VH-VL binders against Probable molybdopterin adenylyltransferase (moaB). Designs and how they scored, part 28

Target 1, 163 residues: Probable molybdopterin adenylyltransferase (moaB), of Methanocaldococcus jannaschii (q57631)
Amino acid sequence: MHKRIKNIKYAVVTVSDSRYNDLIKGKEVDDKSGKLLKKELNAKVYTIIPDNKNMIKGIVEHIVEFFDVDCIVFTGGTGIAERDVTVEALKEIIEKELDGFKIIFQKLSYEEVGFSAMLSRAMAGIYKGKIIYALPGSVNACRTALKIIKEETGHILGHLREG
Below, E stands for the ipSAE of ESMFold2; O stands for the ipSAE of OpenDDE; V2 stands for 0.75 times the mean of E and O plus 0.25 times the DockQ between their complexes.

## First folded at step 15 (VH-VL; framework fv_recibokibart)

Design q4 (from p3 with light chain N54K; at its last look DockQ between E and O 0.86; V2 from the best seeds 0.81)
Fold by OpenDDE, look of step 15:
Structure q4 (fold): chain C 163 residues (1-163), chain A 122 residues (1-122), chain B 108 residues (1-108)
Amino acid sequence: as target 1 above (163 residues)
Amino acid sequence: QVQLVQSGAEVKKPGASVKVSCKASGYKFTYYYMEWAKQAPGQGLEWIGEINPDSGDTRYNQKFQGRVTMTRDTSISTAYMELSRLRSDDTAVYYCARYLDYGDYEGWFDPWGQGTLVTVSS
Amino acid sequence: QIVLTQSPGTLSLSPGERATLSCRASQDVRSYYLHWYQQKPGQAPRLWIYGASKRATGIPDRFSGSGSGTDFTLTISRLEPEDFATYYCQQYGSNPLTFGQGTKLEIK
């Protein structure tokens, strides 16, 4: 069995046009999910970007290049609206998708909100040796995902580094 | 059943302070932000602020900044809103409400407390 | 702040009629962040529609919500006596949270 990696370094990225707009205008930003993730993961990087595919992919490259993190956690932009492009953006760059994450997350979400779980999506994958998660924007969804992230991320990283 | 039960009506003089309580039951108190709203007689709803019951972090409407203080006691699942330097236009029904979000849907209140009437008169 | 303007201020209708309530935002609000509440005299507000179009638990299907951008609508296909109340829209698209001034739906 592969060794579990401890002391995982995280980056957190909130994807939200509204929150980004508040940010650039110098207004108080109410980002409950991003703040929760930042706190719970003790994230070394925290930022907010708009619902833009190029911005999403760009921030991944930026973080990978300039920051020493093991995982990047996105929250927001996972719905079914036209502006919800987080999953689509990440799929363009992800080298290996961790299908098990979205399956498990969807199951847990269904148990919480029923069929409405279909209206929001999640995914996980590997990019340049880093683990990337895409989570819904709700605090509760992020809390559910955190259970999985905290438990398995170290094991996944162990596989990546020894494999 | 999820319930929010607020403290009883208050009568205060101008310049005084009032502290309204909101006891939560039927859910994990620390998992949800608690919101507070004001409704003056015959008027609409106004957001006062919110508290994270887990961390105690608060965010207030600028209109109430400096006069409002929100706290919580996790041991009894109770949130508190204190309003100081009361004036006549503070006369209103004050509500606590649980903050909810699902998936990417965010920022509605459910359920609400029954409300607390605060009357400020000389 | 985002100002929500509801119209009309008062809507007088009879049971069986169709009711259309408008909520206009001063700037774009994503549907995920627009919600509706019902309030009857002497009672606390109650969640009615969330995410512009999702009925809360127990809300009859005669109620529907729609809209995007700056224009949102709550529709009651056939009014029942218990539907007469004040309805408020609320947004969480930008700080601070704001409510509309409400539309009072009263019996003609």
Scores: ipSAE 0.766, ipTM 0.920, lowest interface PAE 0.7, mean pLDDT 95
Fold by ESMFold2, look of step 15:
Structure q4 (fold): chain C 163 residues (1-163), chain A 122 residues (1-122), chain B 108 residues (1-108)
Amino acid sequence: as target 1 above (163 residues)
Amino acid sequence: QVQLVQSGAEVKKPGASVKVSCKASGYKFTYYYMEWAKQAPGQGLEWIGEINPDSGDTRYNQKFQGRVTMTRDTSISTAYMELSRLRSDDTAVYYCARYLDYGDYEGWFDPWGQGTLVTVSS
Amino acid sequence: QIVLTQSPGTLSLSPGERATLSCRASQDVRSYYLHWYQQKPGQAPRLWIYGASKRATGIPDRFSGSGSGTDFTLTISRLEPEDFATYYCQQYGSNPLTFGQGTKLEIK
């Protein structure tokens, strides 16, 4: 089995119209999930974008081109409402979906909240040798996802770099 | 059983300070922001601010900034709110509450502490 | 900041009647971020509805929430004596978070 990569460099992207509006107005931004991810992953890059497909796809291309990161983690915009476009936008880009991530995320969510986990959406995929995670916007969902991300991202990167 | 138990009622003079405690039990104290709210007699609820018990980081409603300080002691799962330079319109019940979110839904409070009446009178 | 205006201020009804409580926001608020609380005199608020329409644990199914954008409602299909209380809406859609001024539901 491939060796685990240990020095993983992360980017964190929060997807939220309201938080983006606060940011561009120079107001204090209340981004609990983004700040949690930034801290727990020691993120090299942290930014906030609106709920817009082109912005989501564009920020992926920008980060991949201009920053030395191994992994991009999105939080927000993963629901089923019309304005929730993160998963849909990323599915237009990713080369391979990591279905196992969603399955494990749902299992852990079920253990915490039971059947309420049904509408929780999360995904992971591969793009140009990088791992992209998309997570719901809540702190609760991000804590659940961090268990998986911290344990398995290094192994996944090991496979990508040796193949 | 998730529970928040607050310190008892206080009577203060104008210009003094008050420190209200909120002891949490039945959940992982450091995993959830602690919120504070004010309810003046016969009036509605007003958000004061919050603390992340893990980091100690705070965020305050601008209306209270400069007069409020929130702290915590993780060894006893207790959050504190201190309000300084008290005036008569600070007379209110002060509540702590646990911040909750789930999936795409964010920003409700459950449970609430029982409330602490602070009376400011000459 | 987002102002939540609840109407009516006081609603006087009898047990068995249907109650409709309104919460109107000064700006668009996603339903994900709109919540309702019940408060009885001398007690702390209690979570009633979160995310505009989801009942908190143990809340009877005679309570329902709905709405989107700027208009939200809390409906009680058949009032019971224990339902007479003050109800507050709250938003988390914009900093700072705010509460409505409350609707007092009282026995006629």
Scores: ipSAE 0.809, ipTM 0.917, lowest interface PAE 0.9, mean pLDDT 93
ESMFold2 (binder alone), look of step 15: mean pLDDT 94; pTM 0.954

Design q5 (from p3 with light chain D28E S94T; at its last look DockQ between E and O 0.87; V2 from the best seeds 0.80)
Fold by OpenDDE, look of step 15:
Structure q5 (fold): chain C 163 residues (1-163), chain A 122 residues (1-122), chain B 108 residues (1-108)
Amino acid sequence: as target 1 above (163 residues)
Amino acid sequence: QVQLVQSGAEVKKPGASVKVSCKASGYKFTYYYMEWAKQAPGQGLEWIGEINPDSGDTRYNQKFQGRVTMTRDTSISTAYMELSRLRSDDTAVYYCARYLDYGDYEGWFDPWGQGTLVTVSS
Amino acid sequence: QIVLTQSPGTLSLSPGERATLSCRASQEVRSYYLHWYQQKPGQAPRLWIYGASNRATGIPDRFSGSGSGTDFTLTISRLEPEDFATYYCQQYGTNPLTFGQGTKLEIK
């Protein structure tokens, strides 16, 4: 068995035009999901970016280059609207997708909200030895995902480092 | 069944304080933000603020900043809103409501408490 | 803050008629953050539409929500007697949370 990595270092990125707009205007930012993830994962990096593919990919490169983190967790921009580009952006850079994550997450989401679970998406993958997650913007969705992330991320990292 | 049950009507004098309670049942109290809204007689709804029942963190409407205090008791799944230095225009029905979101949809209230009438008169 | 302006203030119609309620935002609001409530006299508000176009549980299909950007609409295809109430829109796009002033749908 591969060794589970402990003391995982996380980065959290909220993808939201509205929250980003509040941020740049110096207004109080109401980012419930991002704050939840930051707290629960004790994230070393926390930032908010707009719904932009280049910004999403850029922040990944920035975090990978300048921060010592093992995992990057995105929240927001996973719906079916035109501005929802988080999943599409990450798919352009992900080297290996962890298909099992979206399947398990969708199943759990379906159990919670029924067919409406199809209105949001999630994904996970590997990029330059880091694990990247894309989660919906809702607090409850993030809470559901956290169950998986907290349990399995260390195991995945163990495989990455030994393989 | 998810329910929010609020405390009874209050009559206060100007300058006094009022504390309204909201008891939650039918769901995990600490998993959802609790919101509070004001509705003056014959008027619309106004957001007062919210509390994270898990952490106790609060966020208030600037209009009420300095006069409102939101707290919770997790042991009895109850949220509280206290409004101090009451004035006549504080006369209103006050509601608690559960914050909800699904997927990428965010920020609606469901369900609502039955409301608490607070009357401020000299 | 984002100001939500509802129109008309009062809408007088008869059962069987079509009702169109407007909610205009002072700036763009994503549909994911725009919601509608119904309130009857002496009662608490009740969630009616979430995310601009999603009916809450138990809401009849004669109700529909639509819109994007700054313009949102709640439509009732054929009014029933129980539909006469005040409807409020609400946004969570930017801080603080805000409500429209409401549209009172009354019987003609």
Scores: ipSAE 0.764, ipTM 0.919, lowest interface PAE 0.7, mean pLDDT 95
Fold by ESMFold2, look of step 15:
Structure q5 (fold): chain C 163 residues (1-163), chain A 122 residues (1-122), chain B 108 residues (1-108)
Amino acid sequence: as target 1 above (163 residues)
Amino acid sequence: QVQLVQSGAEVKKPGASVKVSCKASGYKFTYYYMEWAKQAPGQGLEWIGEINPDSGDTRYNQKFQGRVTMTRDTSISTAYMELSRLRSDDTAVYYCARYLDYGDYEGWFDPWGQGTLVTVSS
Amino acid sequence: QIVLTQSPGTLSLSPGERATLSCRASQEVRSYYLHWYQQKPGQAPRLWIYGASNRATGIPDRFSGSGSGTDFTLTISRLEPEDFATYYCQQYGTNPLTFGQGTKLEIK
C-alpha cells in the first residue's frame, strides 16, 4: 500500500518555435494547451521554449535544480516530423520510462479517433526523483492526458519515494 | 448533432451596436474555444476573435480591438459577440464556429453556425 | 501576420476534369496548422481538409491535400457536379489566424 502524495507541485513547459518567437518579440502569445495545463494543475512554473533538444534538456535541468516541483509537463513537439524533438530529447535523459502512461493515453485516444491516434504521441519518465510527462500540443490531447495525470501522479510519486 | 444556432438577421444604423448570439448543443460547451468570423458581401473570411467559454478569456484580431466584446453564458451554452460603433463596412454575415484540435494538429473550425446577416445602413 | 494567397482566383472546369487549387503563405506555416474549407453560396463554410492533408469526416477520397513550408495544394482528381464551390485555406501557425481570399471553382 503506497502513500498517495496529495500536494503535487507542477511545472508546465510549452515547446513551440512559433509561440516562442511571439514571446521574444513581445507579441500576444496564443498558448491554449499550455494555459489549460497551467490552470488545471495549478502550475508553480510555466514557460515556453523553442523546438530544440538542448533547450528541452536544459530546461529540465534548470527546473530540477532551482524550483521545488514534483513533475514537469511538456506540451508540444511530440509528433513524427523532423522538427518534433521533445520525446527524443527527453529519452536522452530519463532514467526509467513509464510505459503504462503511453499505453493508456493511446487507448483513450483510439477510442476517440480510431487509427488517427497513431500520429499522436505521449510519454512519461523518471528523472532525479521527478516525473516528466510529454504531451502533444493540442487542447484535446492535454485534456486526455489530464485524466490520467490527475488520477495517478500522486500514486506514482508515492511509489517513487518509497524506493 | 453537434450544432451552433445563431440569432437572426439585424438591421442597424451607423454608430449603433449589435449583439449576435450563438447557442451550442451536442457537446461540452466549456471544453472548446468559440471562434467568430466576418464575411462581407462577395468577400472572403476574416477572423474576429475567440472566447474560452470556461474562463471567459478572450483574444481579438487587432483590426477589431476596441469595438468587439465577446462574452458567454455557460448556463445556457451560449456565446455572444457585440460589435459597437457600427459603420457601413461592417455589413456582413457573422459566423460563430467551434475551435477544434487533435494530437499535434491545431486550429480548425467545425462546425460553423448558420451565420447572422448584419446590415448597417443609414 | 501571415497572408495566404490563393490561386487561381477563379477556376473554370468541367465535371470529370482534375482541379488543382493553390495556397501560398507569406511565411512558413507548419502543415499541422493549415486547413481547407468548402463554401457554397448562402451556406456556412464546411471543414474539408485539416493539417494540410487529412480529410474531414465524410469527404471523398478524390480530394487530397499536400504541401509544406509556404506552398500548399488541394487537388480534386475527378470533378463531380457537387464539387463546384469556393475553397478557402486557413492557417493557425501565427497570431492572428488568417484565411486565404478563396478560389472559386465553377462549372464551364
Scores: ipSAE 0.795, ipTM 0.915, lowest interface PAE 1.0, mean pLDDT 93
ESMFold2 (binder alone), look of step 15: mean pLDDT 94; pTM 0.954

## First folded at step 16 (VH-VL; framework fv_recibokibart)

Design u1 (from p5 with heavy chain D54E L100K; at its last look DockQ between E and O 0.87; V2 from the best seeds 0.85)
Fold by OpenDDE, look of step 16:
Structure u1 (fold): chain C 163 residues (1-163), chain A 122 residues (1-122), chain B 108 residues (1-108)
Amino acid sequence: as target 1 above (163 residues)
Amino acid sequence: QVQLVQSGAEVKKPGASVKVSCKASGYKFTYYYMEWAKQAPGQGLEWIGEINPESGDTRYNQKFQGRVTMTRDTSISTAYMELSRLRSDDTAVYYCARYKDFGDYEGWFDPWGQGTLVTVSS
Amino acid sequence: QIVLTQSPGTLSLSPGERATLSCRASQDVRSYYLHWYQQKPGQAPRLWIYGASNRATGIPDRFSGSGSGTDFTLTISRLEPEDFATYYCQQYGSSPLTFGQGTKLEIK
């Protein structure tokens, strides 16, 4: 078994038109999921962007280039509406998808909310040696995902660095 | 069964303070924000603020800023809302409610407490 | 803040009729953040529709929610006696959280 990486460095990105609009208007931003992820992961980077494919891909490149992080966690924009483009955006750049994550996450979500779990999506993948997660915008969804992220991210990184 | 039970009705004088309690049961108290709302007699609903029971972090409606204090006791799964410097227009039913979300849907209240009537009169 | 204006203020109908309640936002609200509640006299509000179009658990299928942008609608296809109450819309798309002033659905 590969060695688990400790002291993982995280970036958190909230994808939300509504929260971004509040941000640019100078309002207090109520980003419950982003704040939860930032706190729980002790994230080195935290930012909010709108639901835009180019901005989502751009922020990945920016974080990869300018910040020393091992993992980028997105929250928001994973629904089935036209403006939900987080998953689609990340699929355009991810080099290798971790299919197991969405399967496990969806199962856990189903156990919590039933068939309505189909209304939200999640994914994980590898890009330039870093792990990227895309989570729904809800606090509970992020909490569920955190169970997986905290347990397995170090293991995945171990494989990436030794393999 | 998820349930929120609030403290009983209060009668206060102008200038006094009132502290309403909301005891949660049937779910993990610290996993959900607790919301508070005001409903004056015969009027609609007004958001007062919220508390993160896990961290204790609060966010208040600016209308109540400086007069409202929200706290919680995790050991007994109870949230509190204190309103100070009471005035006649504070007379209302006050509700606690659990914040809910799932997927990318956010920000509805379910369930609600039964409400606490606070009467402010000289 | 986002102001939600509900119309009409009072709606008088008879059992069996169709009811249409409107909630208009002062600015765009994503459907994910628009919700409806039912309240009867002397009772706490109860979640009715979440995310503009999703019935809460136990809500009859005669209720439906629709809309996008600034215009949202709650429809009752065929009124039952127990449906007469006040309905509130609520948004969480922008701070602060706000409610509509309510529509009272009363029996004619």
Scores: ipSAE 0.874, ipTM 0.942, lowest interface PAE 0.6, mean pLDDT 96
Fold by ESMFold2, look of step 16:
Structure u1 (fold): chain C 163 residues (1-163), chain A 122 residues (1-122), chain B 108 residues (1-108)
Amino acid sequence: as target 1 above (163 residues)
Amino acid sequence: QVQLVQSGAEVKKPGASVKVSCKASGYKFTYYYMEWAKQAPGQGLEWIGEINPESGDTRYNQKFQGRVTMTRDTSISTAYMELSRLRSDDTAVYYCARYKDFGDYEGWFDPWGQGTLVTVSS
Amino acid sequence: QIVLTQSPGTLSLSPGERATLSCRASQDVRSYYLHWYQQKPGQAPRLWIYGASNRATGIPDRFSGSGSGTDFTLTISRLEPEDFATYYCQQYGSSPLTFGQGTKLEIK
């Protein structure tokens, strides 16, 4: 029986060139998925960064060093287009991939939309004792992922900390 | 069977207010933003704003800021848009529509309500 | 805000012909955020294509969408009588979201 961590502390990072551009121009920012994640996870950290590998890796290192969080959740930049670099950036730093997360995410997506689930993908991994999730930018994908994240994150952290 | 059913046509005088309802069925009402759009007779579509049915939070097109109020009643899966201080150029069909996204694709409207004609005439 | 300019304003064609409808954005819009609707007189708009190229459920495969950056197209390979309608593009790439002014596809 593994200990389930109960007070999980989250950071939420939205990856979007367009939302970042709106933010730095002082415009109203429409970040539906980021706001959903922030609320549902009671995130301690919430920020928006551009679609840039160095920014993605840099924000992970910054959060790990300066914030007391157990888990970082990215939304956006997970597609297959050239501009989509979140998964690629995170694969350069994660130590162990949590393949089960991706499999379950795709299963839930398939149950909702059938073969169109190919348009939606996610990833999770371990970095320096933290869990990193990478989710698509849609509210739909984030709701699907939240079912898994809320149920299993505390269990996974328990295994990582051997408690 | 996902549907949005709007309230009937309204005729109003300048300076009055109108409140259009949009009843949703066939899906989880609180999971999807509700969008509102205006279409003046013989013209194109213009976004008015949106409401998050779960929180009640709203976001409005600046063109309508100060005259539009969006609300909802989650117990009957119904969204409302109220437009105040009506002018003749507010004569239009007003649509509600469900915000949709999936995967990395974001921000289309599906389905739309049937539309509510609001006529503002003196 | 992003202005979507559709051309032509009116396109007059016969059944069986190929139609090409253009939507040009005033600045870059990712294809993920560019969508098309069909509207017939007296009816609500209907989602036709989302994300520039993905047909909505039930949309015939004679319809295809393409484009990126600032230039997007909706193509109908072989017009049927039921395809004559007004088509709107819409962007979600920057707030506020906006629609094009429409292209009316009418029978010649």
Scores: ipSAE 0.837, ipTM 0.927, lowest interface PAE 0.8, mean pLDDT 93
ESMFold2 (binder alone), look of step 16: mean pLDDT 94; pTM 0.952
ESMFold2, look of step 17: ipSAE 0.836; ipTM 0.927
ESMFold2 (binder alone), look of step 17: mean pLDDT 94; pTM 0.958
OpenDDE, look of step 17: ipSAE 0.849; ipTM 0.936

Design u2 (from p5 with heavy chain D54E; at its last look DockQ between E and O 0.88; V2 from the best seeds 0.81)
Fold by OpenDDE, look of step 16:
Structure u2 (fold): chain C 163 residues (1-163), chain A 122 residues (1-122), chain B 108 residues (1-108)
Amino acid sequence: as target 1 above (163 residues)
Amino acid sequence: QVQLVQSGAEVKKPGASVKVSCKASGYKFTYYYMEWAKQAPGQGLEWIGEINPESGDTRYNQKFQGRVTMTRDTSISTAYMELSRLRSDDTAVYYCARYLDFGDYEGWFDPWGQGTLVTVSS
Amino acid sequence: QIVLTQSPGTLSLSPGERATLSCRASQDVRSYYLHWYQQKPGQAPRLWIYGASNRATGIPDRFSGSGSGTDFTLTISRLEPEDFATYYCQQYGSSPLTFGQGTKLEIK
């Protein structure tokens, strides 16, 4: 069994046109999910970006290049609207998808909200030795995901570093 | 059953303070933001502010900033809204409501408390 | 802040008729952040539609929500006596969250 990595360093990125617009207007930004993730993961990096594929991919590259983090957690932009492009953007760069995450997450979500769970999406994958998660924008979705992230991220990192 | 039960009606003089309570049941109190809204007689709804019951962090409508204080007691799943320096236009029904979101949908209230009438008169 | 303007202020109709309520935003609001409530006299508001087009639990299918951008609509295909109430739209696409002034649906 691979050793679990402790003291994981996280980055949190909120993907939201609305919150980003508030940000650039100098308004107080009410990013409940992002702030929750930041706090719960004690994230070293926290930022908000709009629903843009290039910006999503760009922020990944930026964080990977300039920050010492093991995991990047995205929240928002996972719906079925045209502007929801978080999953699509990350799929373009992810080297290995962790299919198990979305399956487990969707199951847990279904247990909480029923069939409506299919209206939101989640994913996880590996990119340049780092773990990337994409979560829905809701606070409760993030709480659900945090259960998995906190429990298995260290295990996954152990596999990445020893394999 | 998810339920919010608010304290009873209040009658106050101008300049006084009022503290309304909202007791939650049927769900995990600390997992959901508690919202507060004002409805003057015959008027629409106005957002007052919110509290994170887990952390105690608050966010207020600028209109009420400096006069409103939101707190909570997690041991009894109760949220409080205190409004100070009361004036006649503070006469209204005040509601607490649970903040909900789902997937990428965000920011609706369900359920609502039954409301608390606060009357400010000389 | 985003201002929500509902129209008409009062809508007088008879049971069996079709009702169309409008909610216009001063700027674009994503459907994910636009919601509707029903309120009857002496009662608290009750969630009716969330995310512009999703009926809350227990809401009859004669109710429907639609719209995007700045224009949103609540439609009642065939009015029942219990549907006469005040309806409010609400947004949280931008801080602070705001409510419309309401549309009172009354019996003609």
Scores: ipSAE 0.737, ipTM 0.913, lowest interface PAE 0.7, mean pLDDT 95
Fold by ESMFold2, look of step 16:
Structure u2 (fold): chain C 163 residues (1-163), chain A 122 residues (1-122), chain B 108 residues (1-108)
Amino acid sequence: as target 1 above (163 residues)
Amino acid sequence: QVQLVQSGAEVKKPGASVKVSCKASGYKFTYYYMEWAKQAPGQGLEWIGEINPESGDTRYNQKFQGRVTMTRDTSISTAYMELSRLRSDDTAVYYCARYLDFGDYEGWFDPWGQGTLVTVSS
Amino acid sequence: QIVLTQSPGTLSLSPGERATLSCRASQDVRSYYLHWYQQKPGQAPRLWIYGASNRATGIPDRFSGSGSGTDFTLTISRLEPEDFATYYCQQYGSSPLTFGQGTKLEIK
């Protein structure tokens, strides 16, 4: 029988130009989605970066190299505007995409908001034995994704390690 | 249907305190931040602050820091805003509103409560 | 904090005319975080447009929103009697969130 990995270690990365600007200026940072993810996943790593492809790819490499985490969860920058580059950046490094995550996320979103779900993008993929999730920046989207992440991440990790 | 119902109008003397209630129905109360705004007579809207009903954590507009306290009672789906050391310029309608977001769109208010008029008479 | 300056302060027009309401931000605000409300006397504000251009449920298609960066516009293609009200823009792009001072759209 395959094993489900328990005690999963997470990193959370918020992607937002505006929140990054508030952070570096020493202002109060209102990161509702990042704080939700950090709390619900008991994240070992939490950081905020700008909407920049090199920063997104760089933070993945840094976390994989220097931190003991099984999974990285991004929130923000998944829209279709030119400045939204999280999904595009991650597609440049993902070894395998987990299309099932996107499909299930979209189905749950559609059941909640109907056709407006077209505006909401999410993805997941595998990189160097780790799972990477990319989520929209809203609390709503992150609550939906958490149902899936909490239920299935250990199962996916179990399959990755049994090969 | 989603609804926010606020407590009734109040008349107060300068230096007193007022506590406005906002009862929510038709949605999961703990899933959405509750926002509060002030509208002085004939004036625009000003954000006061917010509370996370799940944790009780608050953020306040610095202008109101030190005089405002936001609380909630999750057992009756009700949020509260208390304003102390009332002054004449605190005379206003006070609104609660539910924070909403979706996808990458964030930070609008829907619905709003009907408003609570607080009058501070000299 | 980000200041939202609405213009004009008061706009006097007749039913059937086209209205253009401006909201300018003191700093860049992503359209995702710029919203509009309608308010009539004695009533709470009502969500009208979210994310600069998305009409809330039940809002007539004569209302449209546009803009990016620091310049945002609410347009009413053909005014109806029920459209005369005060309109506020609001931003969530930087803390604290702020409202514009409002544009009162009144019957000429």
Scores: ipSAE 0.824, ipTM 0.924, lowest interface PAE 0.8, mean pLDDT 93
ESMFold2 (binder alone), look of step 16: mean pLDDT 94; pTM 0.953

